# Designs tried in a protein design chat: VHH binders against q8wuj3r1227to1361. Part 21

Target 1, 135 residues: q8wuj3r1227to1361
Amino acid sequence: NDFAYIEVDGKKYPSSEDGIQVVVIDGNQGRVVSHTSFRNSILQGIPWQLFNYVATIPDNSIVLMASKGRYVSRGPWTRVLEKLGADRGLKLKEQMAFVGFKGSFRPIWVTLDTEDHKAKIFQVVPIPVVKKKKL
Below, E stands for the ipSAE of ESMFold2; O stands for the ipSAE of OpenDDE; V2 stands for 0.75 times the mean of E and O plus 0.25 times the DockQ between their complexes.

## First folded at step 19 (VHH; framework vhh_7ubx_2)

Design z2 (at its last look DockQ between E and O 0.60; V2 from the best seeds 0.00; counts 0 for: pae E 3.9 > 2, grease 25.5 > 24.2)
Fold by ESMFold2, look of step 19:
Structure z2 (fold): chain B 135 residues (1-135), chain A 118 residues (1-118)
Amino acid sequence: as target 1 above (135 residues)
Amino acid sequence: QVQLVESGGGLVQPGGSLRLSCAASGFTFSDHDMTWVRQAPGKGPEWIAYIYDSGDTFRDDSTKGRFTISRDNAKNTLYLQMTSLKPEDTALYYCARGFSEWSYFDYRGPGTQVTVSS
């Protein structure tokens, strides 16, 4: 899209190039600890930069992702979404937005929205992120 | 301890075929995506193909369909079937684990040399 950004507590994190944008929030304190992007050339090949980045994200982190423009919507990089809580067998369309989590459990607020025209998520996440008993 | 050992390389004439194998041990092979990568001396690594734990494959078009990745989970073995080989395919070929278990591209084998020349 022409306009793509991630917003956390009123602060916008704009995207400057086609691909995916990632914002990481510490789940204990609720602070943004990183903002980065991965252009299509990285997503198409061996996505080691993305894989390495995700591997180094601390446990108990909220991980936000959004597409910018015409992004690479297939390939091994999409495995990252599953490991952050997306359902297995996902099919990305031309746009995506994702609220995920890196940790030993899957919070109920983990959400993927993907659509050919526009993808958007608005989510309130309880801080600190803790494991909840199911009912 | 994770171990990956490639085999099946060698000298082959242009137009020939070769099947590479990668024997895996020290981890649950069926739970990991796997990949083949090649590297010519003085060049950066080039991704050849990726196979998911499900058996689905994803292939970059750089080999123009000449290479096929497969796996046999009962034998803990990854394969690369190479056909219509060209001199530019000359490289060290190695297998590696893909991204699957809160880890990244952290283990690869020592590689097997493929040389294509008359």
Scores: ipSAE 0.203, ipTM 0.527, lowest interface PAE 3.9, mean pLDDT 79
Fold by OpenDDE, look of step 19:
Structure z2 (fold): chain B 135 residues (1-135), chain A 118 residues (1-118)
Amino acid sequence: as target 1 above (135 residues)
Amino acid sequence: QVQLVESGGGLVQPGGSLRLSCAASGFTFSDHDMTWVRQAPGKGPEWIAYIYDSGDTFRDDSTKGRFTISRDNAKNTLYLQMTSLKPEDTALYYCARGFSEWSYFDYRGPGTQVTVSS
């Protein structure tokens, strides 16, 4: 199964289950403050775990997401992406790489450049990308 | 004041059909996603269907073949058409305003009881 993984400062944050992987970075310090994953079963049901988790993320955080395997690409949970800066109407595909921001925080030094299977952060505002990537 | 009021529930035989309605008021209905959730005694809440403000729909795999969610923005009403009802569909059915401010739903009606029994 194809999957995307998130790596920050040389540290990988894998997920054991198909679904969505989440890594939270402090926008001020630039360090990872938390990470978790959400299985497809959670995404297919009432995704209260996801909403609760994201709700607790401090403002000024950078939120990285990546899918593993065949994740649930449709459902109410996708609205969280819009809250984190995704355009409304974003159509998710089989794989996802996403960079979002909590609150009004939009650091200019963060962007997602996706070429082939690589994703890098540059000095622009990232746009969510729906494809298989290694972050 | 946001208000949601479900109706249309009742007792039906297996294989029967029901159409639930949810009357919304106190907010711009057309601007909000809406959802149907049910809860059976002794079980946790189970989401059934979600309809976006755009009108696009998403349904739970377990019921999507039998249940259809729709909305009439002119009437500020949400609907759930249920067909081929089963005893396991017995539950209190809630209408809820969809995701808002990091909540799966932020307002919910009192619910309407659906009982499927021979």
Scores: ipSAE 0.355, ipTM 0.644, lowest interface PAE 1.7, mean pLDDT 84
ESMFold2 (binder alone), look of step 19: mean pLDDT 80; pTM 0.801

Design z3 (at its last look DockQ between E and O 0.30; V2 from the best seeds 0.00; counts 0 for: pae O 2.9 > 2)
Fold by ESMFold2, look of step 19:
Structure z3 (fold): chain B 135 residues (1-135), chain A 118 residues (1-118)
Amino acid sequence: as target 1 above (135 residues)
Amino acid sequence: QVQLVESGGGLVQPGGSLRLSCAASGFTFSDHDMIWVRQAPGKGPEWIAYIYDSGDTMRDDSTKGRFTISRDNAKNTLYLQMTSLKPEDTALYYCARGFSEWSYFDYRGPGTQVTVSS
């Protein structure tokens, strides 16, 4: 009964362990280039594996994240969300879903949803991802 | 060669205070977030304080405001001011590097022992 997945263009990426799930999409072509999970033991300590993973994501990438089960909702790993466009100091609740971006600008569609019972985002992202002037 | 060296630990009575230091070398200290972590015997590591390269800190209520992280980028030194120490704070305390845009392996110091006992 505990559903946690990320879906991109009709394809579902299931969650295997409690923690967070990450899907990376190339912003130039819109193709999923990786799917990875980070279990709670990684999130609780010094999360160098997550830090390195995010640091090596190519610029112009869409980064999707979703919680699975009882995840570690505080700590150093949350710094990654800020680097991907989340507001600094945002407090995570027991569930989270996130659409972020690795690049030199912050698209308007960067979104974090967090709540105690469920978190869900439905988002259509224009491809290729480009910087737009304010209208 | 990345090097982190902690100091300032020792034996203290409950209710006492200590200031821990972490001397950094072999990298551009001011470009990195920094972390204090502790590990009690038989337990996994527990992060206790996180400071951004800017000097801003993450809020953490697990120590109820008794511990304050700070940094001096001119001296390449990270600090942890600990007050109102309790026996459950007994642990090995070590510093580590936080998030950076560069890939790296996990770098920690050897740690400094803090023992809170009557």
Scores: ipSAE 0.380, ipTM 0.672, lowest interface PAE 2.7, mean pLDDT 80
Fold by OpenDDE, look of step 19:
Parts: sequence; C-alpha cells; structure tokens
Structure z3 (fold): chain B 135 residues (1-135), chain A 118 residues (1-118)
Amino acid sequence: as target 1 above (135 residues)
Amino acid sequence: QVQLVESGGGLVQPGGSLRLSCAASGFTFSDHDMIWVRQAPGKGPEWIAYIYDSGDTMRDDSTKGRFTISRDNAKNTLYLQMTSLKPEDTALYYCARGFSEWSYFDYRGPGTQVTVSS
C-alpha cells in the first residue's frame, strides 16, 4: 500500500484510513493548530465534513494535504482545493501532496517539493500546488 | 428563491435506461456548478456526477461508463442520462447546486426515486 504522511517539525500526523490527511498550520506562528483525516467514504459521499472542516480553518493558515492509499481522487470534494489555491479543474492522480492557503495568505516560507516517495516543504516563494507522487 | 425539482425517475428493469431532469429556478443557472447525488437505502449519500458552470464534468468511477451529466442553460435544466441500470442503482436521486463558497452544495431538490428491479 502506497501512502503519504505529513510530518511537521519532526512530528508525524498519520492516518489509519485511506483517504486524505489534513494538517493546518498557523501562518503566523508556524505551528500546527489542527489535523484530521477524511476517509474515502467521506470523499465519495457528500463531503460536507471536509467542507465544514476547511471552512472553519482560520485565514492565514497553511493547509497541508496528503493522500493515503488509494484515495478517492475524483469528485467534487476536490473543489475545496481550488479554494485553497489550486487551479480549477485540477485532476488528481494516484497519490498527492498538496500545500494550500486559506484566504489570501501566501507565506513565502512555504513551498512543496515532491520526489518519488516524499514531499518536503522548503522556504521559498510558495504557490499552492498539488503534485503526484510516483509509485 | 432557489428551487430545484427533479423528474424522470421511476421503475425500470436491469439494463434499462432513464433520463433524469432537474429544473432550476431562482438563480442564474449558468453561473453555478450542478451535482447529481443519490442515496440508496441504508447507505449514505454519494455523488455520481458533477458539472461545472463551464460545462466540464466529473463522474464517479462506478457510474462513469453508464451515466452522463449534461446541462441546458437556456432551459435552466440539468440532466442525467442513465444507461445499463443495475439494481444497485436503486436510490433517491436529487440534483444540487454545487460548490458555493465552502459548501459542497447549498441547495438541492426533493429528489426523484429510481428503482431498478426485474
């Protein structure tokens, strides 16, 4: 099983279920303020839980997402990524890592670099991106 | 006020076809994404088709080859063409106005029942 996990400052935020992991970082403080996961059943259903959760994320937050296993890569839930800075019509692949931003906040100290089996956040000028991880 | 009204449901045999319609009113239909959602007995709601305001579409894998979503903006109508229907497609089908701010959808119709049975 292919999976991704999110690690921030040496702390891992795992998920037990296939789906999407979400970690929210305060853009001002740089610390994790919340994390959760959404299993495939939620993503494939009416993903109101996802939308509600993301809606409650404070502006000026950095939102990290990573897929675990064979997540539901298709569906209207992906529209939430557009709200976090993804391009409209983004087509997700088998694995994803995503860095997004709530509101107009675009901190310059965050960017996503992905390799075959890892994603790393660097201190560069960031744009919300979704990248496929190679299996 | 926003109103969505589904129609076209009914009883069909396996392998049959149905075309659902959703009449929209009370908003600028062409400016909004639209969604078909269904809920089968004992199951939670699931999305089956999504159409952007631009006309681009998303479909779930389970119904992608059989169901087609489309819209006629001139008629303020959303469609779902269903083919090769299966018993497991039995559900209440409803249309919804999709992706409004932080809502998956903000309005939906009362639904139309689709029953697939021999």
Scores: ipSAE 0.442, ipTM 0.732, lowest interface PAE 1.0, mean pLDDT 86
ESMFold2 (binder alone), look of step 19: mean pLDDT 81; pTM 0.803
ESMFold2, look of step 21: ipSAE 0.361; ipTM 0.662
ESMFold2 (binder alone), look of step 21: mean pLDDT 80; pTM 0.800
OpenDDE, look of step 21: ipSAE 0.065; ipTM 0.471

Design z4 (at its last look DockQ between E and O 0.71; V2 from the best seeds 0.00; counts 0 for: pae E 5.6 > 2, grease 24.3 > 24.2)
Fold by OpenDDE, look of step 19:
Structure z4 (fold): chain B 135 residues (1-135), chain A 117 residues (1-117)
Amino acid sequence: as target 1 above (135 residues)
Amino acid sequence: QVQLVESGGGLVQPGGSLRLSCAASGFTFSDHDMTWVRQAPGKGPEWIAYIYDSGDTMRDDSTKGRFTISRDNAKNTLYLQMTSLKPEDTALYYCARFSEWSYFDYRGPGTQVTVSS
């Protein structure tokens, strides 16, 4: 079994439950301002908690997401990814690494390698890394 | 005001079929994505199907082969065709409207579906 994890500036942000974890980085300061996780039970329903959380994310934020375990890869919750810059109708795979942006903020120094399920942030801000890890 | 009203629920035997309807009013129905969600007693809400304003759909794998979501924009109505119903499909079914900013900002009171021999 494989899972993804998020590390920012040497600090790992684990999740205890299958689902997705979210790390929010201030795009200006490069600091993690919040992190949380959403269990599959949330993703399986109307994910109010996720919606509410994302709504509170300030503009100019970089939003890192990673799946853990067998997360629910389909559902209305995926619409939040579109709001964060994903293409409409994005089909998620068994494992997810996602970099999104709140608002119009789209820094070019943030890249996602979809093949390796890795996200990298370069240059000015501390480098968060989303890595795929085999269990 | 925005209003969603589900109908079509009832008692059916296993293997039976039902077609749920959701009547929408108070907004431009055709401009919104819609979803069906169900909640069984003692369980959390479970999404069933989602339909985009474009008509594209996505469905939960557990019900994908049995349930079909559709919409008639001319009638401002959302549908859920259910087939091969199982006892575990027993739940309160309700429709919800999706908006880009507020996500699921409105839902109906729901219609009860009971599958039992």
Scores: ipSAE 0.362, ipTM 0.682, lowest interface PAE 1.6, mean pLDDT 86
Fold by ESMFold2, look of step 19:
Structure z4 (fold): chain B 135 residues (1-135), chain A 117 residues (1-117)
Amino acid sequence: as target 1 above (135 residues)
Amino acid sequence: QVQLVESGGGLVQPGGSLRLSCAASGFTFSDHDMTWVRQAPGKGPEWIAYIYDSGDTMRDDSTKGRFTISRDNAKNTLYLQMTSLKPEDTALYYCARFSEWSYFDYRGPGTQVTVSS
C-alpha cells in the first residue's frame, strides 16, 4: 500500500513523498510530457501550485494521478479531479488512482479507483485521443 | 467588476459565536462555488469550508463541525457560522470565488476574528 508508482508503457514514475503524483501524457502522440508530485502541505492549504500546474496542462492531455502514503483526501484540491472527468461528490478513501483527461469532452476511459487499502488502475488508452460520437 | 466584502468579525471570548458575511457583486453569484479561507499571523492560508454552486458543502475536519458555510443566492451573500470559538481560531477570514481553471480568482480583503479571554 505504501509502494506507489505510475507506469506508462513500461516506464515507472515512483514517488517518495506522501501526497499525490501526477503524470501528463500528450493525447496526440502519447508522449509523457511531465511528472510532478504535490506534498500534503500543498494539498491542505490553498493549493495554488496544483491549480496553476493543471491550468497550464495543454488541452487533449491524459492526466494520471496516484496517491502515495497518507495523502490529504479532502479539500478544494479534489475539485481538480472533477475538472479532469471524475464524478462530482465522490469521497476519496485512503488510496486513489486516477486516469483523467483535460479537454472539451470526457472520454469513456476516464477512471477513478479509490479504496482503503489499495487503489489500482490498469488501462490502455487509444492514441490519438479523439472525441467519440454519441449514440 | 467582481467585488467581495467580508463583515462580522471582531473580538469574542472562547466558547463564543460569530457569523461572518461575504457580500458579492459584479458577477452571477449563483453560478460559482465559494469558499472561506483563514490566515493567522505567520501561517499560510488555510481553507475552512467550501460550498458548490449547487449548495453542497465540504468542510475542513479541523473545525470538528463547529463552522457551517451557507449561501443565500437571492441576496448574493455567503455566510460562515462559527460556534464554540477557540483561541486558535484567531485569524483573518476572507471569502473567495472559485472559477474553472483559474480556481480562486477573486477574494475579499477579509474580516478579523480574534478569540481571547
Scores: ipSAE 0.090, ipTM 0.435, lowest interface PAE 5.6, mean pLDDT 78
ESMFold2 (binder alone), look of step 19: mean pLDDT 80; pTM 0.795

Design z5 (at its last look DockQ between E and O 0.32; V2 from the best seeds 0.00; counts 0 for: pae E 3.2 > 2)
Fold by ESMFold2, look of step 19:
Structure z5 (fold): chain B 135 residues (1-135), chain A 118 residues (1-118)
Amino acid sequence: as target 1 above (135 residues)
Amino acid sequence: QVQLVESGGGLVQPGGSLRLSCAASGFTFSDHDMTWVRQAPGKGPEWIAYIYDSGDTMRDDSTKGRFTISRDNAKNTLYLQMTSLKPEDTALYYCARGFSEWSPADYRGPGTQVTVSS
C-alpha cells in the first residue's frame, strides 16, 4: 500500500494504480503535456501500449517515471528506460524513480534511482523541478 | 509490409530439443530489437527472450537457462534454441519486434506450434 506521485513545479500527479506512472514535460517551455499510467498487466509480455506511447512522445521532451506499489521490474518494457537515457543492463529493485529525456542526445541530468523500499529523485532540470516521495 | 514467419515447431518428447526460426522481411532487420513470446491454450502471452539489435540479450531466467535467443542479420533471421523441453513448454511460439522509434506498432508472426508430449 505505498503512496507514490510525481511532482512538477508544485503540482502533484498521483496514481492509485500499481505499475508505472509517466509524466511528459515539453522541454522548451517546461509544461506538462501528458500524464498516464501503465498497470502491471500491460508491463508483462510485449507491452505494446507502452512502446507506442513512448514512440509518439515528441522529441525534446522530459519524461518522468515512477513506480507505484508492486510493479513488474524486468522484461521488455525496461527497454523504454534505456531509450530514454538509462544505462543498459541495470537491475531494477522493488521501487524506482526516473528522470529521462526523449531526443537525439543524453542530458547529464538523466537519473535513475531504484531501491527495495523507497525510490526518490529531487532534481532541477533546465526547466521544471521534479520529485517523487514514497512513505 | 513487415512480415515475420516462424518455423521449426513440431511434436517432441520431453527432454528433447528444437530450434525455432523467424524469417523477417519488409524492414531493416539489423536495426530492430527482436523477441520471442509464447502462448499456451487458455493463457495470456508470455515473453521468452529479448535480443537487442547489437546481438546482446536481456538478462532473464524464466526458462531456467534452457532457451537461447540469437540472430543472423545477414539472413534476416531470428532463432530460439530450445533444450530440455518439458510438457509445460507446449505453446504457440511467436517472434515479434521489440521497441522501435521507427515503427511504433508491434508486429508478430502467425506463430509455430511446439507440443511436448510423451
Scores: ipSAE 0.295, ipTM 0.606, lowest interface PAE 3.2, mean pLDDT 78
Fold by OpenDDE, look of step 19:
Structure z5 (fold): chain B 135 residues (1-135), chain A 118 residues (1-118)
Amino acid sequence: as target 1 above (135 residues)
Amino acid sequence: QVQLVESGGGLVQPGGSLRLSCAASGFTFSDHDMTWVRQAPGKGPEWIAYIYDSGDTMRDDSTKGRFTISRDNAKNTLYLQMTSLKPEDTALYYCARGFSEWSPADYRGPGTQVTVSS
């Protein structure tokens, strides 16, 4: 199985559960302000928990997401990602790495390599990295 | 006040078809995503289909081939066309506006009963 993990300034944010890991970074300070995870079961259907969580994320935040294990995409939870800047109609496979932004904040120093499922945030501040690994 | 009222349910035989309607009021219907959910006795709510404000649709795989979600913004109405109905489709069907209405019952309709039985 493949999984992704989130690392910010050398600190990893793993999850014990298969699903999606979420790390929220203050876009100005470059510090992690919150992190959580959502189990696959929560993502099956309407992901109101994820939606509610995202709604609480302050503007100017960078939101990192990574999947752990294999998940089945059911329901319109990708719509939540659209709230974070994802293109409409985003199709997710069994794995994902995602970098989103809350509000109008869209820093150019945040990049995502979709082929490698790797996200990099390059700034003089701590550099979070989302990496995909194969088991 | 947001108001949703489902209709079109009933008793049908297996293999039959039904078209559910959801009349929306109290908000700008065209600006909101809509969803169909069903709940069978003893089971939790089950997501069926989602339609974006743009008209794009998303459907659960279990019903994707049989159920179609659509909307008429001019009529402020959401539809669920159901075909090839099965006994396991028996449930209370209700519509909701976006994600926030999944957990709170306040933003969904009272539902319309669909019973599939021979």
Scores: ipSAE 0.342, ipTM 0.664, lowest interface PAE 1.5, mean pLDDT 84
ESMFold2 (binder alone), look of step 19: mean pLDDT 79; pTM 0.788

Design z6 (at its last look DockQ between E and O 0.48; V2 from the best seeds 0.00; counts 0 for: pae E 5.7 > 2)
Fold by ESMFold2, look of step 19:
Structure z6 (fold): chain B 135 residues (1-135), chain A 118 residues (1-118)
Amino acid sequence: as target 1 above (135 residues)
Amino acid sequence: QVQLVESGGGLVQPGGSLRLSCAASGFTFSDHDMTWVRQAPGKGPEWIAYIYDSGDTMRDDSTKGRFTISRDNAKNTLYLQMTSLKPEDTALYYCARGFDEWGYFDYRGPGTQVTVSS
């Protein structure tokens, strides 16, 4: 039930608490620049910590997100996924994994996988200014 | 200056209905998602309804049958139609400005009190 992590170029970033975890990768150099988690209590209501965090992510950043445990799968926080390139109106299930992008365009590799039993993405992400990287 | 002002709260009997309004000024209302949130004394905030700038609403099974969010962009006003009210709905209800193109909420109103009892 708690087998959740994000892996970037062979390095694993384990989940710390039930909720969502976020890893930010600089799209210019392909380096991980941030890893943080947002527990369910933050996701309930108006999650200003999450919104402010996303607002400060530099443009041209790859944003990875994954659920851990039973996360809050509804509410205003899910708008963040749409701003990072997810399709509007998708219903999140019990598990989610997401590869998104903060920038002025929407790359074709933006991907959301959400299922009741597990969610997993393995993807090589080309970015406009750096060498191709595996995620 | 951004301003949101809620109104329409009050005392209502169980099973009754109430329509909340949120008057918006100081920004382009039609460009923003909007949401309603409530908070009862001693409890954390609870999201109850969300509406996109397009007028589409975020689906939620628990609120879809009793609470309906809507907006009137010509009047810069957000609404919450509440029906079949229960004592558990007693709370301070406030509206909040949602995401714009740059991706965050940055204001909420002072709220309007809804009390359901007899």
Scores: ipSAE 0.107, ipTM 0.467, lowest interface PAE 5.7, mean pLDDT 77
Fold by OpenDDE, look of step 19:
Structure z6 (fold): chain B 135 residues (1-135), chain A 118 residues (1-118)
Amino acid sequence: as target 1 above (135 residues)
Amino acid sequence: QVQLVESGGGLVQPGGSLRLSCAASGFTFSDHDMTWVRQAPGKGPEWIAYIYDSGDTMRDDSTKGRFTISRDNAKNTLYLQMTSLKPEDTALYYCARGFDEWGYFDYRGPGTQVTVSS
């Protein structure tokens, strides 16, 4: 049983429900400005709550996403990832670690290592980590 | 104005098949993603199948082996072929136009009722 979690500057942002957790970081200030989660029932349904939330994310934000448990990896909601910089047609796997950006903000000091299933932010802002943990 | 109208629903026995259609008008159909959504009594709406403007498709796991989404851009029509229907597939089925700038289903039809019962 594997799950991913998000940690920013030593603070972990867990989710109690299977689905997607989201952490938003101010790209300039480097602080977490919001975090939330979307359970599978939301992802499976009309994911307007997710869309609304993403729409409210300020430009120049770094958006961290991680799955928990067996999340709904397919569905219209995945299009939101494209709005955050994902390639069109992205196929999500059983576990997800995602780093996205709101607006045209694309800092080079944010990287995602797909092999290690972790995202790293270095240089300018406190280092958050999206890490896959095996249970 | 944008309009979506579903058809093809009805009463079928378990194991039966139905083909739903969604007639689209008022927009460039081929430029938009389309999705089938259903809502059963007492439950929230759930997506069933999604078809990109490119023609690529994705389906939820529960219906993937039984339901097939397709589109005919020349006819401005979205289809949902349903096979091996189960009582739990009973729901109001409606088509929705894909994403606005934030991924909302900005338009959907009134729906067509599908009832699976012996």
Scores: ipSAE 0.292, ipTM 0.639, lowest interface PAE 2.0, mean pLDDT 85
ESMFold2 (binder alone), look of step 19: mean pLDDT 82; pTM 0.818

## First folded at step 21 (VHH; framework vhh_7ubx_2)

Design k1 (at its last look DockQ between E and O 0.34; V2 from the best seeds 0.00; counts 0 for: pae O 2.5 > 2)
Fold by OpenDDE, look of step 21:
Structure k1 (fold): chain B 135 residues (1-135), chain A 118 residues (1-118)
Amino acid sequence: as target 1 above (135 residues)
Amino acid sequence: QVQLVESGGGLVQPGGSLRLSCAASGFTFSDHDMIWVRQAPGKGPEWIAYIYDSGDTMRDDSTKGRFTISRDNAKNTLYLQMTSLKPEDTALYYCARGFSEGSYFDYRGPGTQVTVSS
């Protein structure tokens, strides 16, 4: 079990496939509004599904991503993370925990503790982190 | 009108080299990311290399070390230098304009055929 996983309000969102998991949280209500995954075969090809999915995420959403297994850490798909606040040219590691935001939404109550193996969204999400990448 | 036109494909022996070109027009080339994509018979399209508007590059591991993507903004041209070609590199190679709003790419050329065979 060498992978990052997402937990929201005590509920885990695991994936059965190598790739990335995505959980979308309404930034105002703090509720999960969608959950999906993208396997490596999608990430390795032309990941239009991922781009389309991200495009449909409403503004003021918190977007959580976690990797499982040997996910495809390189490729054009990573550009989609810039839409969620990642720096351009972000180089992902073998294991990923990512917290992003749609639009200009940047809540101050979201904290990423770089010293712990856990990222926290206050009152909403505890995120166990194996290896995290800073935005 | 946005237009992309690939050239440089052909028949080559294993171990050979080819240089593909993509002539871009109808948009500010220097402001856009560009992508090389290929599709082999019976397979889905796969990205080969990605070059940012800044000139930074990403390459797929399967072709890394053999293929090099570059661009000449003054000539509105994208390049793919291919070396050590293998039969499995046989495919139709496309030039694509990358990363538009809500899309992975929004335009691509008709493609140029690359065939690697002894």
Scores: ipSAE 0.093, ipTM 0.475, lowest interface PAE 2.5, mean pLDDT 83
Fold by ESMFold2, look of step 21:
Structure k1 (fold): chain B 135 residues (1-135), chain A 118 residues (1-118)
Amino acid sequence: as target 1 above (135 residues)
Amino acid sequence: QVQLVESGGGLVQPGGSLRLSCAASGFTFSDHDMIWVRQAPGKGPEWIAYIYDSGDTMRDDSTKGRFTISRDNAKNTLYLQMTSLKPEDTALYYCARGFSEGSYFDYRGPGTQVTVSS
């Protein structure tokens, strides 16, 4: 019964292809503005489609990612996780789920879960997304 | 016009060393991550090394430290130092641009052949 999906405010975004699922949410309004997938053949080589997709995500966007099936867990594509707030050098396992952010700061809710048999994140993100700092 | 041109390949015996170069032009080299990739006959492309615009590199153990990526931003040149070469390293080696914040097309060089054989 194993399948991967991303759910935003009750709406599910499933995928049938092995690889990575991506959902982009506008951080000002909380509206889903994009969902797509990147199959393993794109992740294995030079992943220009994924690089270009992430580079053009508007600032102040919430970016959700989840693995589907046996995805390519290594390689240059993982650079985008760092750009979206993941720690550098993290090793991905057989499954992953990620809540990231495209913008100039790293919200505290940025989260990566990765393990060999299951990865899951349940997250409530404040909308609008704003930078919190202590003076 | 973005251009990447590799050099330094050739025929080498097992255990030997080669230094590959990738000359870059048509873009601000220092602002871009860079990648070395190889493709062996009958196989798909395999990334070898990734270097950040800062000079830091990604960790991958597939070559067990035999290959070192580096860059010289003053010369707009990317390097791959290869040591302890094995027959399974035989492939076409090419460089490409990594992640950047702007939109871009997939730009890569035509590659340089490395052949490891007696």
Scores: ipSAE 0.424, ipTM 0.696, lowest interface PAE 2.1, mean pLDDT 81
ESMFold2 (binder alone), look of step 21: mean pLDDT 80; pTM 0.798

